# VHH binders against a7h7h6, part 5

Target 1, 199 residues: a7h7h6
Amino acid sequence: MPSPAPSGLAPGFLVAAPALGDPNFAGSLVLMAEHHGEGALGFVVNRPGPVTVAEVLASVDEDLRRAAEANGRAGAPVLVGGPVQPERLWILFRPGGIGADAEGAVPVGNGLSLGGSRELLEALVRAPRGDPFLLLLGYAGWAPMQVEREVAAGAWVPLELEGSDLVFDVPLEQRWETAVRRLGLEPGGFLVGGGGASA

## First folded at step 21 (VHH)

Design e22
Fold by OpenDDE, look of step 21:
Structure e22 (fold): chain B 199 residues (1-199), chain A 123 residues (1-123)
Amino acid sequence: as target 1 above (199 residues)
Amino acid sequence: EVQLVESGGGLVQPGGSLRLSCAASGFKFSSYYMAWYRQAPGKGRELVAGINSGGSTSYADSVKGRFTISRDNAKNTLYLQMNSLRPEDTAVYYCATIWKLEIGDYTYTIQKWGQGTLVTVSS
C-alpha cells in the first residue's frame, strides 16, 4: 500500500500531455498516491477497462453482485489503473460511512482513501449510504527521479488535488479535459511534449 | 465492449472434420488465456481446449489427438480444428476468455463467453 504521507507530487494529479507517446498513458489523468526518493506510484483514473463492477463482484460472491445491482452500481466499469500488475485490484473510495482507514485502507488525501482488500470491497458494496468507490486494475510506477524528469520535459503537468470531485463526480470521458481547464488551459490548444511511466 | 463471436459450426458425419473460429474484440486478445468449451444436450458445460498467451495448449482427454486449438493474435481470432468427429462431440461450442483477478491475498477468475455455435455429428 502507498504511504499516506504527502510528499512532492503526491497526493496530486498528473495530466498527460496530448503528445504523450506511451499508449498506456495517452490522454490520461493520473492520481499520484506516492512520491519519494525511491520513485512514485499512481493510478490512471479516466480509462475504463473491459470488465464491469458486476463481473468482478460475481467472481467473488454472487450476493455482492446482487447488492451492487440493487444499488445501481453493478454496471460501472472497472478502470485500468496502469500497466503494472494489471491483475491486482485497487479500490479508491470517498470516506463516509466507511472510515478512511477501514479494512486496511490508507488515506491518500483530500477525501480519498486507497485499499485493496476483499473486506473493504464487501464493506463498500454493502454500505447503506452507498459511499462512492472506484475499482481499478493495476497501477502506474516511476523509477527514482523519473517522474520529475518527465514533468520537466513537459510530458506531465501537475495539478493540485483539491478534492475528490474530479475522481467521483466528473464523468470518465470528461476528467482529462476538466483537469486541463483547471490548469487554466484550453483542451483544444493544449500542446505538451511526450513522456510516460514505466511498466 | 468485449465480444466473442463463434462461427464454423454445422452438421457433419462421423469421422468428418470442422474448423471453428472465434473473432474477439474489445480487449487485448494477445494477453489473455483463451479456451473452447462445449455443452451437450442435458449435460453441463465442459472445457474442451485451452491456450495461454504464450501459446501453450491443453486438452480434455476426450478430444486429445483429435482437436487442435490455436490462435492468431494479429487477427484476434481463436480456432478449434476438430478431426475424427464422433456423435458424442455433438454440442454447442463456446469461445471464452479467462482473466485473473487478485484481491488482497485471494485470486479469482473472470470468464467472458460467446453465444456459441452448434456442432452436430450424425450419420
Scores: ipSAE 0.680, ipTM 0.881, lowest interface PAE 0.4, mean pLDDT 92
Fold by OpenDDE, last read:
Structure e22 (fold): chain B 199 residues (1-199), chain A 123 residues (1-123)
Amino acid sequence: as target 1 above (199 residues)
Amino acid sequence: EVQLVESGGGLVQPGGSLRLSCAASGFKFSSYYMAWYRQAPGKGRELVAGINSGGSTSYADSVKGRFTISRDNAKNTLYLQMNSLRPEDTAVYYCATIWKLEIGDYTYTIQKWGQGTLVTVSS
């Protein structure tokens, strides 16, 4: 599990420039969870994957699937978090609720926590309040100084993480555009250099 | 949306051959394990052949030497060449993709299936 520590671009968002050439990240909004001298780690938070929450839960425990169905969460897509370890499940959730003390859970910052344990998954799925969470497969990784170079090249535009609303309260298909507007830009109005995270 | 569409099934005489195709879409075909399953009347679904992303293949003992699984990643298509068909090969054949899922120290699998294509081997 990554250790999100505030440094540089993390915690924060990276907004993909329209001209970003990497298909893995075109039009993507990336939550930066870790950024330090050894590199960076983030999650694409606006790319739906080909599996649903229900399908993931069903593979774990049918009771979890039923619980998610009962609270209307089963139909949500699992997101593609990045090209690295695409089989590994990650969970983004709001701290302070159920699952906050689950094994492996770590705070990302500003209303976001990250985990990946089955315990956390179960706790969130069974939570009576239906607290929001995102399931993601894989993550995005950058080698040392790579993300800085890509930002400098205009492939990514950093956006401050002020809260978890972009992750939980903005529809998936609107997250990138919303982020662009928060930068004071028009979605079709800025062109910058290309780049991408390593796979 | 993930789609797996089988074709090529039909009626064939014993000793005959068929080639099944599975057109895949909605996922990165080349990255995943693909397989053919079959379900005969009154029997459970069984693995016939599998092929991983690297091209390594596996076969059920009952079809080994007669069936060949292959994939064309450029066409997102899975194939099953069936030779020397026998009446006991009669079944609905399903194309499937199997995805590994890791949650902590646990490993699970997610399976997606096609609608199936009927193969009938009869004189």
Scores: ipSAE 0.691, ipTM 0.878, lowest interface PAE 0.4, mean pLDDT 91
Fold by ESMFold2, fold request of step 22:
Structure e22 (fold): chain B 199 residues (1-199), chain A 123 residues (1-123)
Amino acid sequence: as target 1 above (199 residues)
Amino acid sequence: EVQLVESGGGLVQPGGSLRLSCAASGFKFSSYYMAWYRQAPGKGRELVAGINSGGSTSYADSVKGRFTISRDNAKNTLYLQMNSLRPEDTAVYYCATIWKLEIGDYTYTIQKWGQGTLVTVSS
């Protein structure tokens, strides 16, 4: 097997090209959290699932659900982050009162942090400042060289992580289209050229 | 939104039969464990029957041989065929699904419930 190449895809986004037909990823915007020689890991950030934030919080502790309601935060959707381990909860948040590395979280760049602990969830829900967060179930994984081949084949268009607004401020149903326009493309249709030699 | 809507309850004489249905929507029904629970007056809810995504079934001892749980994945519908009904079967019957939720090192469940359908077995 060839050695894995260093990557610039994480942190960053992958924008699904219109021709991508895989039902797990059609129309998706993926936040790339890791990309290295052993593969890649990311989260779909625009696909709501059948689990509500209130249900997650109530399952942990009914008082936690009540705290989130009191601060107007129980209405956030739980997203389908990807097909791998769909029972596993992940937390994306914009640090503020809660530090970027609090409770085992890791900074992922440009005002975005990722965690997965119960302690982080409780801290974010109970924080007086109300730092924004998203809950996701499952993740997307790529084997070594897989995401590179998919980008080269035109399934994904990389977009730089310039800030956290696509994750926290843009409505779910507008995220893919907003990402496409930031690439200088039109959402109604575009074709991604395949990788190839130029000269 | 996930919805579970029960139907088919009513008043029947002892020894009679009823078939309960639960119409499911808002999730991939074929992938999940489904169950019927019941709650008799003044008592807690108890499991009556369950069926996993592969069709394997389980029953409370009190209903074995009389009740049959089944699912139709093409119609997103769960059934409970209730035969040889007894007054002790009188209860509100609930359709349910129970989902695993993992947060860090902790395991929780998310439970989805219908509103229930009343079954009364009386002369």
Scores: ipSAE 0.629, ipTM 0.828, lowest interface PAE 0.7, mean pLDDT 88
Fold by OpenDDE, fold request of step 22:
Structure e22 (fold): chain B 199 residues (1-199), chain A 123 residues (1-123)
Amino acid sequence: as target 1 above (199 residues)
Amino acid sequence: EVQLVESGGGLVQPGGSLRLSCAASGFKFSSYYMAWYRQAPGKGRELVAGINSGGSTSYADSVKGRFTISRDNAKNTLYLQMNSLRPEDTAVYYCATIWKLEIGDYTYTIQKWGQGTLVTVSS
């Protein structure tokens, strides 16, 4: 008796359910950035990768690495955003000192913007306010009607994007459980088989 | 966590041979470019040999014909066969993996390193 899949999943979250059979997304919290007739695009926002912010910045400009070190941001992990284009860097940030559309970025909604330019990276790293940002490698993609089918099958549970707190203010290892609780469910009864969101 | 652990270093006489190994873990080894570097006392770190995911190899001029880089993807292990060793080959040898990074229109590389293994060539 699967419920019909809701439309308009972006912007919003998808919470991985136990019915999800893909180990790559087990225990994942996905931020949906696009959802339309041609498919969907999202980012896993709770899976740390093997690369640090410092390592990324050092590869670009040593001055950026030093700036991040000075403000205590260098040690943060770069997240694995998904299996598509795993070499491509994406930047999620909370607009503030840096505008929502700065350096080619696009607003996602509810205090979130998405970008990917070198200029945006530099601006955020050097920003005096220290506005929060996440670095992600790769993204998650769905073919037309695929995400709807997966939601209908109970593999994903949609969660409204009320704010950016789940992305920036909740520790990585707690984001999925926090999302589950916000759905009114108990994490202990909503366990994913075999794979955590940690890399 | 990415780990690169070198082994096989030691003391050898000029003209001797050594085989270095690098055990890799924490990433998909078969998908990435791997390399050996070395750093001699008082000198900078230099590329010795590289091997891409397809198995194509490259060597520094100073080691061509003497050193051979190879990989066993099933074992997640990188090798460096060193023959006809010379005193000037004395160095700490490092295993490295090289990753591509794309930011906008730009391409960069990230390198991760092992702790190194000492090779001493001396009479």
Scores: ipSAE 0.695, ipTM 0.885, lowest interface PAE 0.4, mean pLDDT 92
Fold by ESMFold2, last read:
Structure e22 (fold): chain B 199 residues (1-199), chain A 123 residues (1-123)
Amino acid sequence: as target 1 above (199 residues)
Amino acid sequence: EVQLVESGGGLVQPGGSLRLSCAASGFKFSSYYMAWYRQAPGKGRELVAGINSGGSTSYADSVKGRFTISRDNAKNTLYLQMNSLRPEDTAVYYCATIWKLEIGDYTYTIQKWGQGTLVTVSS
């Protein structure tokens, strides 16, 4: 159950700068779900993994897989949310028919909710007009002051969360570049270290 | 796309040897448990041998002492050395990887399979 923190990076995005070389995060867009004095928690939202939604559902119940196939939701990849607990499934969704706190889910803000229960997964898959959702394995975690230092060092550029369209409507391969443009930056200059960044 | 491609099957006489290979791609091979399964005609699929990311191995009782599983992480390749083959070893052999999946309080697995390679042991 994450809650928004007073430190200001959650809810929001971190956009990986070109110089970020950590293979877990190079080229990533991270949704920040929690940020407080004890640290931060987020999810990479643009890295597709080798697991599909259909495979997750079939592991739980073949009827769930069939239900998702019937409404076109089974072929999408599960995302690699981060290196921590890579076996742990997380669910981001845009509430509508089910509530933002249904089945133990916690609102993140601006049309996003986060959960992880089997009951939530079943509810989202079985709903006839089901809310959009995204499955992720693992998460990114930061120790106290770690994310602040990484931002100050230029590894990340914060981007405000203004709605949920970047998570649900922008294709995976376009999310990082779209985030860069929303910051008022040019992907070419940002990517090659030119002086194109502006306040 | 995860791919597991087996090779090295064929016809061999009892007492003979074969070495199976499985070329893996589409995931970080060195980080995952790998296994060989087999399916004899009219039977279910059974575990033959497994090897974890650290190199620790396990074997079905029926093949212990005769088969050896190994991995080459630099080549992303899994092997099965099969010695002292018997007619009852006749089966399609499958390369597999098995991944843990945790959803809430529940634990599941995701399994990735190759297409198999036929081993026939006949006099």
Scores: ipSAE 0.654, ipTM 0.831, lowest interface PAE 0.7, mean pLDDT 88

Design e22
Fold by ESMFold2, fold request of step 22:
Structure e22 (fold): chain B 199 residues (1-199), chain A 123 residues (1-123)
Amino acid sequence: as target 1 above (199 residues)
Amino acid sequence: EVQLVESGGGLVQPGGSLRLSCAASGFKFSSYYMAWYRQAPGKGRELVAGINSGGSTSYADSVKGRFTISRDNAKNTLYLQMNSLRPEDTAVYYCATIWKLEIGDYTYTIQKWGQGTLVTVSS
């Protein structure tokens, strides 16, 4: 019989603490999409990569790239979502003009949906309402009990998902610091205070 | 921003040698496949040589035994040593990296190119 899903870290954020030395995750803010008995899955949402949104769209359909450029939507960076399957594109969006489950997407919660299909990408770019979206390459994965141990060891500090503003409204370079302050910590105090976590 | 900057092109006699360099920046050079392409006047762009992150190489049949691709990951630099040059090697040579992109069930590529360096082999 399957283990019940924990009432844990997804949906939510993990905020990297200074003790986290892994270069894939140092200084990162991770959106947790799944957390259950078989492990966890999340996306780094504050690390820009060397691929542009325009390049992704042009690879699919040059007309799609032009449509996004005309609306000022091709200028966002593609994020490095994590080290697993770094060639795999994921799409995180705030539904409005299209449904939260459009083209195989699944709601994550708090006004966020996650998908990965070409059809979803095209629908988001062409939608008249201009729903905000992020493109990510790769993801972060945790084995069973791994993320729990890392949180207990102070490598990550959980932050509740309250709306989608950290993902879409806070500038990329400010997301980690904003998350730290929402935990009730000063970034300087967090760095010197060690690996403590709060719910 | 990704940059690939070629150098070392020029005019050379048949039978001569040139060494091309490509300085790379803006990405983790050591993790990616790198290649040299060339484009002769009136022709399409063709693969000359490639080298993967592990150092394994491949060559177009027309250059095997004459050209050697190499990389220096500490200097983020790709090289092409060209020996026994022939007039048909005359082309603009491009440094490139080609990245796989998967969207749903579809596979695409992201291609990054240098501006090219002209190699002219003539008497």
Scores: ipSAE 0.653, ipTM 0.834, lowest interface PAE 0.7, mean pLDDT 88
Fold by ESMFold2, last read:
Structure e22 (fold): chain B 199 residues (1-199), chain A 123 residues (1-123)
Amino acid sequence: as target 1 above (199 residues)
Amino acid sequence: EVQLVESGGGLVQPGGSLRLSCAASGFKFSSYYMAWYRQAPGKGRELVAGINSGGSTSYADSVKGRFTISRDNAKNTLYLQMNSLRPEDTAVYYCATIWKLEIGDYTYTIQKWGQGTLVTVSS
């Protein structure tokens, strides 16, 4: 008997089951930005990559890198958001000093906004209030009905988006475990499933 | 963390040969363009040879026919075989990779460099 598939997984998180075998998604926490009849789109928010924020900023404008370093905002890694378009930069931020739709950004919900423009990056780095942001390269995509089948098969456990602390306040290496505990589960007791996202 | 570690430099007589190696770690080596650059005293850094992920190579005119770039994706290692060396080849040789970065409608690059290995061609 098929398990009921949730609808409207965005905004929200998908928590990878511990035995998920796809190297792109093992141990991952995925922020779901879109979910509709044509598929779904999300970002892995706990996988550091080989690029730093400082390197991204220096490639754009050395003065921008210096501004971020002076305020302690340049030392973080850029995250690997997923296997699709791995050269494409995305910006996830907690609006405060700038608006949730500034410079073409789109609100995701519950204190998160998503953008990808050079102008947004500069605005966040130079903003006097220091809105938190996270840089990601690439994204995860699902074909129609794919994410629903993977949830039903136990590869992912949906977690409601309740604030933005998992992506901005919890350290990278603790995000998956924290998400599991918010589901009322213990990390060691997590039931295994099959499947994975692809594009 | 990305690391590129060159080895194989040294002192060699004109007409001699050296093989440089670059051990790579911290990224998926097989997916990326790799290159050797060199910097002679008082000069800028110049491209010597490049090799893309599919194995296609390119060379500066000054080294064509004498130098061969190659890669071993199983060992994550880049090589430069240098034959018929000349005093003008004296330089610090750098292993490098160059990555594309797309932000909005703009294209940028991120460059990763080794610390270099000195090649001196002298009698």
Scores: ipSAE 0.651, ipTM 0.830, lowest interface PAE 0.7, mean pLDDT 88
Fold by OpenDDE, fold request of step 22:
Structure e22 (fold): chain B 199 residues (1-199), chain A 123 residues (1-123)
Amino acid sequence: as target 1 above (199 residues)
Amino acid sequence: EVQLVESGGGLVQPGGSLRLSCAASGFKFSSYYMAWYRQAPGKGRELVAGINSGGSTSYADSVKGRFTISRDNAKNTLYLQMNSLRPEDTAVYYCATIWKLEIGDYTYTIQKWGQGTLVTVSS
């Protein structure tokens, strides 16, 4: 029998099991930002999209694009955060020069904040220290009890959010594998919900 | 990677017809607004025709009634049927996709372009 799904998945990570049948989330690492009785909200943090930071910034303000270019951030991909509202930009950042609650942002665990305002974007791009941030389009949403059922079914494995290093300090293509290892599992094959899967 | 590859351009006599194609890849083609632009020698780039994800079309006044934009979502291909061509239609024609971007209360657009295909209308 699959282990019961833990409550309080946010803040935290969900690691997609290899057997996850949804192609939208295969091999995904999801940051859970909200989880309560009415559902859950999260962001895939390891899926590059077809748009660059430069392209987003250029559409907003050419000066922002130039600023990002000057500090080597312009070429980074904007991530696909999920299938819901794919046109809406979200910003994950590590608080430092910019405060955790700056420009309407909200903290998501220690060392990580979530926002979505233009002002926040500008502040982060122009920040002298160059504190790390990710741009994401869209989010992942779960109906009430849905994420719990999926965890119970072994589609996701919860991983505690201990810091923002997995999001900002681990290369994009290594984030899922790193997360799997942090679970004490082998990326090449692990058992979830009584079944074996190979990555 | 988003790719837009135009084809079908060439030399044609006034009154002739051409059909341009744009092969799209690297994004969900069926979900986005697509458009044709053109740039004539010594002029700026201008919108020729657009088609949204629902199939609704729009045209520049200069080409209305002569040009038809269409899309085949199954083939990820955008088309521009050009009839009754005129010398003033001579230009490099570009395929573009336009994406909506929302940041807070603000709305922006992101555009991606093909390399273009030359259409020359001359007797």
Scores: ipSAE 0.704, ipTM 0.890, lowest interface PAE 0.4, mean pLDDT 92
Fold by OpenDDE, fold request of step 22:
Structure e22 (fold): chain B 199 residues (1-199), chain A 123 residues (1-123)
Amino acid sequence: as target 1 above (199 residues)
Amino acid sequence: EVQLVESGGGLVQPGGSLRLSCAASGFKFSSYYMAWYRQAPGKGRELVAGINSGGSTSYADSVKGRFTISRDNAKNTLYLQMNSLRPEDTAVYYCATIWKLEIGDYTYTIQKWGQGTLVTVSS
């Protein structure tokens, strides 16, 4: 009998299998922020969007844009976090100078925190130490038991969240491949069988 | 990269017609509000017409009944049909997309612009 789909996917990563046909998630690395009986919530953390951090900040406050430029953060792309509420900004950051629960943020785990307030954005942009953060538009959502079914079907391979390095320290274009390697698989192609993954 | 490329501008006589096109790429065209702006010499940029993702349209009072904004989502193209053109319609016409941005309880907008196309109405 095939092993049941894994539970407790959050906090953690989902690595898109090559066979995943959804264009919204092809080649994606998803950070799972919430997973329970009512469903799941996650963020694609390796898909650049058409808007830069500078453009977002400029729309809020030109001074913030200038601050980001001075810190070398202005040119970074805002990521497409998922297809749900694509107009809503989310902020992933590594707590440090800014606390994990600052300005309404919630800890995700292992050096990651999630927020979405303007105050948080301003605090992170103006922070002296330049703590890493990602801006994302939208999120990925799953109905109850949906993500488990997709994992069981081989669409996603779960990866444990051991630290925030994959999100902040690995280049955007390398995050998926790095995640695949951490699974012990080859980025060039892998298949997910019932109850496991094989290269 | 977001690209908006206008075309169709030119010289036309008063009472004439032109159709402007804007080819959009680099974003999900069908999901966003699109608009035409214009800037006449010595004047500020002004909204001419807008169309949301649902196809609802709005127009400046000065062009109502004469101009029609439309979109072809399959072609990622925005159009402006301009009829009964007047000398005061002379301007550089710009295609724009406007994106809603929500941060907490606040709402902002991000705008992307084309390079513009010149429309000259003269006898």
Scores: ipSAE 0.703, ipTM 0.894, lowest interface PAE 0.4, mean pLDDT 92
Fold by ESMFold2, fold request of step 22:
Structure e22 (fold): chain B 199 residues (1-199), chain A 123 residues (1-123)
Amino acid sequence: as target 1 above (199 residues)
Amino acid sequence: EVQLVESGGGLVQPGGSLRLSCAASGFKFSSYYMAWYRQAPGKGRELVAGINSGGSTSYADSVKGRFTISRDNAKNTLYLQMNSLRPEDTAVYYCATIWKLEIGDYTYTIQKWGQGTLVTVSS
């Protein structure tokens, strides 16, 4: 039968407008992984949480934590991906030595893949090439038509996903501002619904 | 980032009282289960008391009726009121929080621990 009609905002980013008042999303940059007739799913990629990569790895296997420490990859924070299922781990990575669909992962596009299995986590930590990854807890979800209405209301400004650098190379605290500049806007002058807010 | 700092330990006589405090920072304290554990010399850590985000409490049988756990979410502080202390209560007392972690089909925990405060009950 007919495939779902993926469209619109995934893959891509949503940049929170400054007037967005929801504390789960104020000042956020959201990577959109799915957008279809049943709604949308994304991850906040600029909000560090209170859990470290080392703590996740130690919970699984102390040898994994030690392997990550040896490569300087254990001290990073796990990101708060959103308010839904905040105990659920997600893994976002830039495939290189590890395949884009390794251990059940799904390509998102433009050099990004998304997974959640223990086996994927172990493979990324032990990979000889040291491919970049982020750990996230929880996700953001939208009901049918909800994200479209929020964009139309000026709560979010869509930004195309043209590569993975905004997720892996730009420092967390600079990601929102960098995204705003890529839209052709000035962060200091950015106003929801104002004359300078459109691109 | 996450810090749990215990205080209030010391030397007391049998039958005495102490109040332990745990100052928490680096996470949304009001949303999480908090607990006190203790470790006597040469023994493993054991759960003493726990309190969930809704204020519901639980206690080890050995301390029930003598110890009271409480939390002050405005001060981000966990307390343990210890009354009728006995020599077997001598231990290092640790503040802890335990968080659920789901990876694929597996469930794990993240445990955050303080450095402990020593309670010595001695005549």
Scores: ipSAE 0.629, ipTM 0.830, lowest interface PAE 0.7, mean pLDDT 88

